# Ledger of designs, part 10: VHH binders against Reelin domain-containing protein 1 (REELD1)

Target 1, 156 residues: Reelin domain-containing protein 1 (REELD1), of Homo sapiens (Human) (a0a1b0gv85r24to179)
Amino acid sequence: FSHGASTVACDDMQPKHIQAQPQHQDSHHITIHTHRTSYAPGDKIPVTVRSSRDFMGFLLQARRVSDHQIAGTFVLIPPHSKLMTCFQEADAVTHSDKSLKRNLSFVWKAPAQPVGDIKFLLSVVQSYFVYWARIESSVVSQQTHSSAHSDDRMEP
Below, E stands for the ipSAE of ESMFold2; O stands for the ipSAE of OpenDDE; V2 stands for 0.75 times the mean of E and O plus 0.25 times the DockQ between their complexes.

## First folded at step 4 (VHH)

Design m03 (framework vhh_nb_b201; at its last look DockQ between E and O 0.21; V2 from the best seeds 0.00; counts 0 for: pae O 8.1 > 2, placed apart)
Fold by ESMFold2, look of step 5:
Structure m03 (fold): chain B 156 residues (1-156), chain A 119 residues (1-119)
Amino acid sequence: as target 1 above (156 residues)
Amino acid sequence: QVQLQESGGGLVQAGGSLRLSCAASGFTFSDYAMGWYRQAPGKEREFVATITSGGSTYYADSVKGRFTISRDNAKNTVYLQMNSLKPEDTAVYYCAADYPIWGSEYDYWGQGTQVTVSS
């Protein structure tokens, strides 16, 4: 057996074990901080998860705002976590053990091809019976590319 | 090789008592929540009781006050004491082990033991 979320949770990000009770989104204690508000294809984006209370389990994905599909890969993950394959290798991160967690740092890598704006979704299991699903980060917008040129003398 | 083996089922008169046991092997028993579920003919499997690895207990409303779940980590065994039995308690009772962090991929189930309560 292994510790961590199963691939059946890849779409809805819900714990499947019967004792877990969903909590109202306005009661969570989690902040997902994206250290940038925008990205270019191929960029590495630091992501931190901070919690005011201990939690045991989690599932983290980056998703396209347009269609909610998983995008990009995680290239650095904290202790007590492991990479997970939902659709492509390393496109999600989950816990590897029951140890209590509070502050987790990740690095996400954007796809080389443009995918549009993204946001991070996080589900957290605080205890055997208490979880929040699909906590959202702010949007990280994809940088606009244009063939039009700009006068570089306008902003000294 | 994970094994869950139920015992203690049988025929009992209404108002009577039975004690179910489930012996576990092949995993670290003390890390798992253990539970009892039941399935009457023609119905879906129904939650009965759960005991966490830390010893906290939870019950379905239909059995609260009549059934008691307990565990003995030294014997790798979970029990269900069933008192004040009613004909509607007739079902196959299943022992289950949950790893209650996340995901159903790690659930283990026993083969079930029949409990029949006559009126």
Scores: ipSAE 0.015, ipTM 0.297, lowest interface PAE 6.3, mean pLDDT 82
Fold by OpenDDE, look of step 5:
Structure m03 (fold): chain B 156 residues (1-156), chain A 119 residues (1-119)
Amino acid sequence: as target 1 above (156 residues)
Amino acid sequence: QVQLQESGGGLVQAGGSLRLSCAASGFTFSDYAMGWYRQAPGKEREFVATITSGGSTYYADSVKGRFTISRDNAKNTVYLQMNSLKPEDTAVYYCAADYPIWGSEYDYWGQGTQVTVSS
């Protein structure tokens, strides 16, 4: 559907309409920037997607490094996107239409409880036949009470 | 009405070449990605190649270096140049257009054209 990913995609983050082979991970032209290298429970983390090519669809999640479980919620999303419920409300973001997209900015809110280190995962659909699944960001480390990092806090 | 019609299939010896064409109508051709799939007997339909509206091309690993997809927007036609054909390339080849993503919406397919590569 042009109005966002199906919940069926929540697990494997793959488009369900495409019979094409996923593109090789090394061939993608997408970068995920978290603007933070660490976080505390409840923190809001800016996440930016940069692409050198236009795409129509996407699915964005945050997952725990330890067990790949979806974690946290999104509290700010860009135009032409909508919140999605995979396991809990607003724990994912997808496109709301098939307009061309390139650069996107989000704000992710960490769970109130410690969940460990996090990665953002992004699937992008450039066309019906062309997609990249589960592109990964760098790790955002969970802070301990004894250690605080001075990370950039820029709003999208 | 959307229509995709393949042509150019046939019988060819191993090592030979074929050029498939797909004539499209009923939609704004230039706005859509076009692709080729194939289905061999007893196998599932397999991705072969695609070309985006912007002209970027992508291929299945099995055909890389041998097949070339191209398009002529003025003619509403997508092509598949197949070189160095192998018996395992034998299949019905289908033309397809790009459609909405992340869903199970209907995608338009041609009726297919038979390609047979003999040893």
Scores: ipSAE 0.016, ipTM 0.267, lowest interface PAE 8.1, mean pLDDT 86
Fold by ESMFold2-Fast, scan of step 4:
Structure m03 (fold): chain B 156 residues (1-156), chain A 119 residues (1-119)
Amino acid sequence: as target 1 above (156 residues)
Amino acid sequence: QVQLQESGGGLVQAGGSLRLSCAASGFTFSDYAMGWYRQAPGKEREFVATITSGGSTYYADSVKGRFTISRDNAKNTVYLQMNSLKPEDTAVYYCAADYPIWGSEYDYWGQGTQVTVSS
């Protein structure tokens, strides 16, 4: 779609382009910069996507490291993008038009309840036959007290 | 307002050639990627070829080397030159504006033109 990813892409994060295959992971020129290495429940985390080449489409999600489920919501998004719902309102961001994009800034909000360590996944479409699926950020760890009495990260 | 009008279809013998044209109106043609899809009886619509606003071309494997997509921005027209036609190329051919950047949906579709290849 020129106006955004569809919900059928929520799981595999692929554009479903007929007869197209994703590019090798090693060939992308994109970084996902999380401005923090850890978060607490309810925190707002700035996330910046930087690319050395223009692209047109994208899908961004935060996923739990333990079970790969979508976590959290997006509260600030850049121009030429829109929120979408995969499981919970505003739990993903996608393009809203075909304008060329290179640098995108977002703010992700952690759930109030603990969800463990997370990472951001990004799929990017440069053109119909040139796309990258599921580019990963560094892990953003859930903060815990040094004397924590429980550890929810044990949930797979 | 937006219209895509295909022409050039017809009946040809295997090994023959046809050139399809699609005249566009109601949008800034030069800003849009243009594509061709086809649908044979009882089958899903399938991708044939696309040309980006910048002139890059992409083809389905089944037509590579036989079909050529081109555009004339001054005439708001996209073309599909079809050579070495085979009976399996028989289908209704559809013009589409704006290749999908996510999914298989195009913004605008034409009415289609029938191509029949006999052996």
Scores: ipSAE 0.199, ipTM 0.527, lowest interface PAE 2.6, mean pLDDT 86
ESMFold2 (binder alone), look of step 5: mean pLDDT 86; pTM 0.866

Design m04 (framework vhh_7ocj_1)
Fold by ESMFold2-Fast, scan of step 4:
Structure m04 (fold): chain B 156 residues (1-156), chain A 121 residues (1-121)
Amino acid sequence: as target 1 above (156 residues)
Amino acid sequence: QVQLVESGGGLVQAGGSLRLSCAASGFTFSSYAMGWYRQAPGKQRELVAAIYSGGSTRYGDFVKGRFTISRGNAKNTVYLQMNSLSVEDTAVYYCAAIEYIWGYGEDYDYWGQGTQVTVSS
């Protein structure tokens, strides 16, 4: 849809374009850059999507490595995007219009309870027949208890 | 600023043919999926045919083999060729446009005002 992905796409992250198939994953011109390789519960992690080509639509989620369940929420999103609810409020981000996009910056917030290692999944629509499904970021590892405490020494 | 203008409707005899046109303006036509819907008195609006930006098509069950949808991107126009018309095809025919960049469904961004098709006998 021109105003965002449908919630029916929450699980498979496919646009469901009739008679279209996703492009080969290795053919995309897109990188998902996390500004951290690890996170602690409650952390805010900057995430940047960079593309060498313009695209119009997208769906972004964070998924647990262990069971592929959606984890965490998005607390800051770029212009021309909107929050959506797949299972919990603000657990996904999608486009809000048809403007051309290349570089998108987000802030993802980890749940208070540990959920293990995660990675970001992105589906991108360049046009009706040209899309990539479930582009993966590098894994963002869960920090140990001692590491989490060192970040918030002044908080009891 | 966005307009969809239907033309080509009218009165025809059963077994006859009509060609509907929908001229679009105010958006990048080639990026949009275009559809034709119809609504007969007392009935819900139903899909007749759709053509997507890449040229793939979809048809309603009652018109397969009789109707053909096509598009001319150079003219910003979508067409519906209707052959072997029957009295049951009598309806107001609506042109619709959606930018098909994610998902499926029939939630269209823009609708025309419709053109009447009446099949006699």
Scores: ipSAE 0.014, ipTM 0.231, lowest interface PAE 7.6, mean pLDDT 81

Design m05 (framework vhh_7ocj_1)
Fold by ESMFold2-Fast, scan of step 4:
Structure m05 (fold): chain B 156 residues (1-156), chain A 121 residues (1-121)
Amino acid sequence: as target 1 above (156 residues)
Amino acid sequence: QVQLVESGGGLVQAGGSLRLSCAASGFTFSSYEMGWYRQAPGKQRELVAAIYSGGSTRYGDFVKGRFTISRGNAKNTVYLQMNSLSVEDTAVYYCAAIEYPWTYGEDYDYWGQGTQVTVSS
């Protein structure tokens, strides 16, 4: 849709464009950067999407590495985007209009109870026949200890 | 502002043909997917046919082989040629328009007023 992905895309994260197929994973121009490589339950993790080319549509989720289920919620989103509910309120973010996008900053909030290691998944639509499905970020590991670590240990 | 204006509906006998037209204005027609949907009394709206500017088409299973969708970009018009009509084709037919980035037929951005097609036995 010009105003966002629908909930029918929650599982496969793909648009249903007739006769279009997702582009090969190696051909995308996009990085998903997380500020931290680990998180504790309830933490807020900044996530930045950066692209060298303009795109119009997207769908962003965090998924558990163990079973690929959606985890956590989004608490801050960029302009020209909106929260979407797939299974739990605010567990996904999608575009809200057709404006051209390149750099998008989000804040993801981990659940209060442990969900294990996670990855961010992103699908992006550049045009009707040019889209990428389920672009993956690096793994963000769940911390073993609930106690705070020294600042030096928290640096990537 | 966007307008979609349907025409060509009417009463026809089973086995007959009708040609529906939808004149579009207020947007860049050539970049939009255009579709025809229908809704019979008490039923959900369903896809009849859709066409994108690149020539890709899709049809509902119940009309494939009988109906043909086409578009005239120079005239900003989409057409539906309906052949071998049956009583079960009786419905209000709606013209619809949607622009990518995401396309899911039932969630079109713009809809026309509808045109009635009645097929008698």
Scores: ipSAE 0.018, ipTM 0.298, lowest interface PAE 5.3, mean pLDDT 82

Design m06 (framework vhh_7ocj_1)
Fold by ESMFold2-Fast, scan of step 4:
Structure m06 (fold): chain B 156 residues (1-156), chain A 121 residues (1-121)
Amino acid sequence: as target 1 above (156 residues)
Amino acid sequence: QVQLVESGGGLVQAGGSLRLSCAASGFTFSSYAMGWYRQAPGKQRELVAAIYSGGSTRYGDFVKGRFTISRGNAKNTVYLQMNSLSVEDTAVYYCAATEYTWTYGETYDYWGQGTQVTVSS
């Protein structure tokens, strides 16, 4: 769509109707920066997509490392993008128009329930013939308790 | 002001050939991607072929090897050469123009009125 990916792309993050082959992973100059290597339930994690070249379309999700299920929601998105629902409201972000994009900033919110380690997956569309599917971020590890939490036995 | 005008459609026997033309006006033709779409009765409109501003092309699986898309920037015209036509190619063929096309679907900024292609047995 000119106004975003469809829900049929939620599972494979690939176009369904156009059987174009994705570009080789080494040919993109796109990175996903999470600004943090760990998160606690309910945390808001800034996520920045950086590209040395303009692109027009994208689909962004957070996935559990253990079972590849979509996790969390997006609470802040850049201009020329929109929230979409794959399984729960606002669990993915896609483009809202065909304007050229290069650097995009998002805020992802972790669920209150523990979901384990996650990584962000990004598919990017440069043109009809050129796209990259499932570009991966580094793993963002789950924290189940505050670093200030003391497990030390009280010594009387 | 923007116009896309298709021509070249008509009746042809199976195994025959047709050449469609689409004359464009009102935008900077050389910077736009041009596409040919078709729609048969009761079916969704589908992409037949596309040509990017740089000359790269894309074809639907059902027409690969039989159809060729080309463009003449000096004449602001896109062409579709259709060879080895079959009854299944019967449809209204539409010209479309966009700055970009999406791998998740088709983008269409401008559409022509369509030209009928009928292939008889």
Scores: ipSAE 0.000, ipTM 0.148, lowest interface PAE 12.4, mean pLDDT 77

Design m07 (framework vhh_7zox_3)
Fold by ESMFold2-Fast, scan of step 4:
Structure m07 (fold): chain B 156 residues (1-156), chain A 120 residues (1-120)
Amino acid sequence: as target 1 above (156 residues)
Amino acid sequence: DVQLVESGGGLVQPGGSLRLSCVASGFTFSSYWMGWVRQAPGKGLEWVSDIYSGGSTGYADSVKGRFAISRDNAKNTLYLQMNRLKPEDTAVYYCATGEYPIWGESFDYAGQGTQVTVSS
């Protein structure tokens, strides 16, 4: 849809395009940069999506590695996008129009309660018959030690 | 009113170390992310490192493994330990804060800066 993904896509993250099939995962030209390899509860994590080719539609979620449940919320989103509720308010982001997109910047907020390691999942639509489902970011690990400065690091 | 005061800059030889400090006032320091950005002569702002309210840290690729960011919430102070300094680290270093992590120039408040010069 031109104005965003519907909530029926919340689980499988796929458009319901009649007779279209998702492309192979290795054929996309898209990278999800988390800029962080770890997070602590309550952290606000920048997430950037970069593509070497234009796309029109997308759906972005963060999911727990352990059970694939949606985790956290989005607090900043780029132009031509809108917040979406799958499970809790603002837990997903989708396109708001059919404009061509290449680089999208988001800020994801971790829940206050621990949810473990997460991955960002992205589905992108270049056209009706050309889409990729559930493109994965690198794992963003929940930090058990949230300080970069410690006696062990400075002098064991 | 938010105030950030940097210190600890100076002249150091390549391979040397410096520790920068930033004393914050006018806001609940422990609740805000803090970061360091720098500006080399004739160049734009470069994000160096940040630390979130929960304590998770990030580093620019150019400084990863050499710099360490930390915070002391009891003293409202942010630190940057800079090791194995290179001439290309020469810049004015600014302490910054906001509700969101530093992203390029996307920060709410910055201090006056402290000069770091790495020269033989």
Scores: ipSAE 0.000, ipTM 0.147, lowest interface PAE 16.4, mean pLDDT 80

Design m08 (framework vhh_7zox_3)
Fold by ESMFold2-Fast, scan of step 4:
Structure m08 (fold): chain B 156 residues (1-156), chain A 121 residues (1-121)
Amino acid sequence: as target 1 above (156 residues)
Amino acid sequence: DVQLVESGGGLVQPGGSLRLSCVASGFTFSSYAMGWVRQAPGKGLEWVSDIYSGGSTGYADSVKGRFAISRDNAKNTLYLQMNRLKPEDTAVYYCAKDLGYEPIWGELDYAGQGTQVTVSS
């Protein structure tokens, strides 16, 4: 029984199960709720995964929209999960056991340096032969820095 | 060269028993998790059971309580004892290396040629 995704999966976010194929993107029963539509450097963003069906395994990352690079770190994770290092310490979260999961809450921390707009990507394994790869959240936009001008604004 | 050779399949009546064997060569058997997957006619592959190098076992809900996986590291052999067989257990059964390490996530190295199990009167 698995205690998490391998670092080999950091790039493509797919399990390497023989003769298994990812399920059609439209068939998953999962949503990724980002509780913010924008963020500033250093912000903590709550992220909730909701599923109408049980699943056993997952891999969660935040990716830059512009170049698909992994960005930021996770500072709060749910039970039955663990932090993983793909490129930078704690830049991904994966399952720590095979317990059935349905709703998972995380807190993602934006880097101090600007990284642009981001999306959360999630791969989910319901069973060995039933998985969905790279489920996308809505975009979380980087706030434009307010100018010294009094009429500048970060959000419309 | 990894080789897995399955045997022990056959025709059996509902309620009967069979024991499958898988003889492994080409790798350090005791260091790897091993398992069984099956493919019923017209269906995809289904994970059946796995056993870690340390002896911990797992089972699909459909076979739990009826099947028992075991290994003999001195003989490089994996076993599946199948009891109280049902028509829905009819399938080709395959031995797989690395199955127990990441049945949820990871790479599997190899599955053998398979052995046919038919449960019918």
Scores: ipSAE 0.012, ipTM 0.231, lowest interface PAE 9.1, mean pLDDT 81

Design m09 (framework vhh_nb_b201)
Fold by ESMFold2-Fast, scan of step 4:
Structure m09 (fold): chain B 156 residues (1-156), chain A 120 residues (1-120)
Amino acid sequence: as target 1 above (156 residues)
Amino acid sequence: QVQLQESGGGLVQAGGSLRLSCAASGFTFSSYAMGWYRQAPGKEREFVATIYSGGSTYYADSVKGRFTISRDNAKNTVYLQMNSLKPEDTAVYYCAAGPYTLWEPDYDYWGQGTQVTVSS
């Protein structure tokens, strides 16, 4: 849809465009930057999508590495986007209009229960016939025995 | 009776220019998005350019800086100005009208196409 992805895309992350096929993975100009390499249960993790080219639509989820299930929720989203429910409230983000986009910032919240290592999964629609499906971020490892790291610097 | 009729195609040398026109009738043109698509033999249909009812435009990366889409609501016509043409631009060019979506097709009307051939 022009106002967001439909729930039929929740599992495969694919637009249902007639006569369109996803572009080869090596040709996308998009990165997903997680700002952190690990998380603790309940943590809020900033996630930035950066593209060197304009795009119009997207679908973003966090997936468990172990079983590919959707994990966590999104608590902050950029303008021209909206929260979507695939399996639990706010577990995905999609575009809310067809304005051109290039850089998008989100905050993802880890569930209170351990879900293991995760990665962010993104599909991007540049135009009706030009899209990339299931672009992956680097793995963000679950920090099971996390403690806040205090600033142990010497007093000035 | 809804109709989309393309014109302006033909044979042109590499580096040359062509202007395609698409005359629309049978619907409220000013409220529709208009687009150009192309298909070369043996290849999938490729998006070229779109112009929305409000005047916003979007272009495929392969044509940015060379092609310009515009519309004249008084004449119910959409145009594609093609400059610096390359042999790779050789295709049948189709005019389309409708609300385009980013996830599912939502276009109501397609023209018959006009052939553009760019010689080297």
Scores: ipSAE 0.000, ipTM 0.190, lowest interface PAE 10.8, mean pLDDT 80

Design m10 (framework vhh_8ghr_2)
Fold by ESMFold2-Fast, scan of step 4:
Structure m10 (fold): chain B 156 residues (1-156), chain A 122 residues (1-122)
Amino acid sequence: as target 1 above (156 residues)
Amino acid sequence: EVQLVESGGGLVQPGGSLRLSCAASGFTFSSDYYIGWVRRAPGKGEELVARIYPSGGSTSYADSVKGRFTISADISKNTAYLQMNSLRVEDTAVYYCATEYDWIGSEYFDYWGQGTLVTVSS
């Protein structure tokens, strides 16, 4: 597919490819790097997806650890991607074309109200029959302290 | 339930011809959606072979098959075709019919068939 994931994938994050099955979780070549280990409400968190192999499609969301509900929005996305709405505007990102991708940089914005610890979930499509569903990042913990941040301090 | 059913594959000698058919069931092909043929051969990965946009009359082909293959669609019969001429051993693959279908407001290739095997050998 060339235009991105549809909203029917918002919950299970699976492509609806006939006769295709997800690859084993251990076989992917993908890392989701969160540039911070904690966040405060309203914070902007850089997120980088890195792959040692080319892929064509993806779906990225942030989910609450406690109940797996989608949380937050995306405010910066890479080329060849587009924002999509699952429950609130811009709460997910998907590919906009079939160009080959390896390193994708995003900025996620935490909700104004606290939602607890979160993790990022990523589904990646290398080709129609080769995909990985719900690859998890490390947990990003909700801070107990009010904090100010800048992009300079968030980037290593 | 929606599905695509391919037919017409088989064993053929180099230089021969085959016509593949793709019948849609549970939905109708729209002249405003792309219909394509994708093949998968061992060691080569997936290749989009041919694509047609019926209302615009536009077709496109992979460089490997230009001049030899012709895609067409008969919307009234809810069927798409791939005419394959001057077949080569390297055309051996499973051929899949695929279509873009917008049911939630976004176009995507959600519906592929089971595939039909084409073997070109002497």
Scores: ipSAE 0.005, ipTM 0.167, lowest interface PAE 11.4, mean pLDDT 79

Design m11 (framework vhh_7mjh_2)
Fold by ESMFold2-Fast, scan of step 4:
Structure m11 (fold): chain B 156 residues (1-156), chain A 120 residues (1-120)
Amino acid sequence: as target 1 above (156 residues)
Amino acid sequence: EVQLVESGGGLVQPGGSLRLSCAASGFTFSSYAMSWVRQAPGKGLEWIGRIYTSGSTSYNPSLKSLVTISRDNSKNTLYLQMNSLRAEDTATYYCARDYTIWGESAFDYWGQGTTVTVSS
């Protein structure tokens, strides 16, 4: 699908290519970098995908660690990508064309309601026959106790 | 020459179960995704689900709890297991070779179909 993943891929995050088989997870050349290791409700979190090789297509989501449900929305996306709705508007990002991609920067916005710890999941299509499904980022932990529990900072 | 032949259709009572088979020949079966599609009398085609070369499956959300698709590559055979059948499941059931890309429905070869009738 040259213009991006369809909503059929929202659950398993796999391209629906006939002879494409998922590559072993350890063979991928891609990392998902989140600058922050924790977030508070409503926070905007920069997310960068870095690859040592060019790829043509992708699908990116944030998912709760506890129940694997999709969480949050994307508010800034790179060129040659487009927002996608799996269950809530703008809760996923996919490619918009077949241009070769290597480094992609996004901004993910946490929901106002707490959703617990999350991970970013990425599926990448290098070619029609070669893909990696559900590449995981490190966990981004929800701040369990907000600074609302300690309001005693003194200002000069 | 690609051929797909469905079998296992027939009369079944409401609440019953039925297993359909699709025998494939004339191509490397293990290299292709396969789909099941049905057509009720006077209705359009309704996609049931597909099984990829990996063995992973994708189902029509309205049917996911009622059906299971599997394959046996050593026998070049595709299967559809149906449970808790209702009168609304009365249809001709087709297997199809599936070259769907990114969820776009694309089929190049179809079987002749097998008829399932659910009535008491």
Scores: ipSAE 0.000, ipTM 0.115, lowest interface PAE 13.2, mean pLDDT 78

Design m12 (framework vhh_7mjh_2)
Fold by ESMFold2-Fast, scan of step 4:
Structure m12 (fold): chain B 156 residues (1-156), chain A 121 residues (1-121)
Amino acid sequence: as target 1 above (156 residues)
Amino acid sequence: EVQLVESGGGLVQPGGSLRLSCAASGFTFSSYAMSWVRQAPGKGLEWIGRIYTSGSTSYNPSLKSLVTISRDNSKNTLYLQMNSLRAEDTATYYCARGSYTLWGPDAFDIWGQGTTVTVSS
């Protein structure tokens, strides 16, 4: 929709545009910069999306590398975007209008419980027939030494 | 029954011009934005442009200089005028009801069956 992705897109991150197919992964002009290569539980990680071309729509999530489950929440989002709930409140971000976008800055908050290594996944809609699905960031590794104290919080 | 029927396709020589028509029936044509979309053999869909209920138009920037979209609400007909046709414009051309909608499966809710344009000598 013009106001953002719907919850039916939470799993596959596809816009479901009739007769449209995602573009080749090699053709996008987009980078996801995580500003850190590792995180500790509860950390706030700046995430910047940069594009050399304007786009209108997007869906951003953090996913566990091990099982592809959505992890963490977004605590700061740019203008013309809105928080979305797939699983847990604020676990995804999508566009709130059709304004042209190039550079978007977010802050992602890691869960208090260990979730392992994560990647940010981004789907971008330039136009109805021109979109890229599941663009991946570099892996952001969980700091094993810093996360040791949180193990006591897990109950059987 | 809601229906869109394209016509006017055929063989045209490089550098030529062609006008396609789309006849609408079964709905209040004047109340909907309308679009043109094409598909070259073995390629994906390419959006050409749309015309709103007001008569204002929006085009794919790559095609803007080559095409003009218009409508005649009294005849329930949508038109696509194409000029300076090239071999790469060979495609099946579809009319569709609706406007561009991000993340909307219903953006183009009704499609015609298409009309084929071949640009060759």
Scores: ipSAE 0.005, ipTM 0.269, lowest interface PAE 10.5, mean pLDDT 81

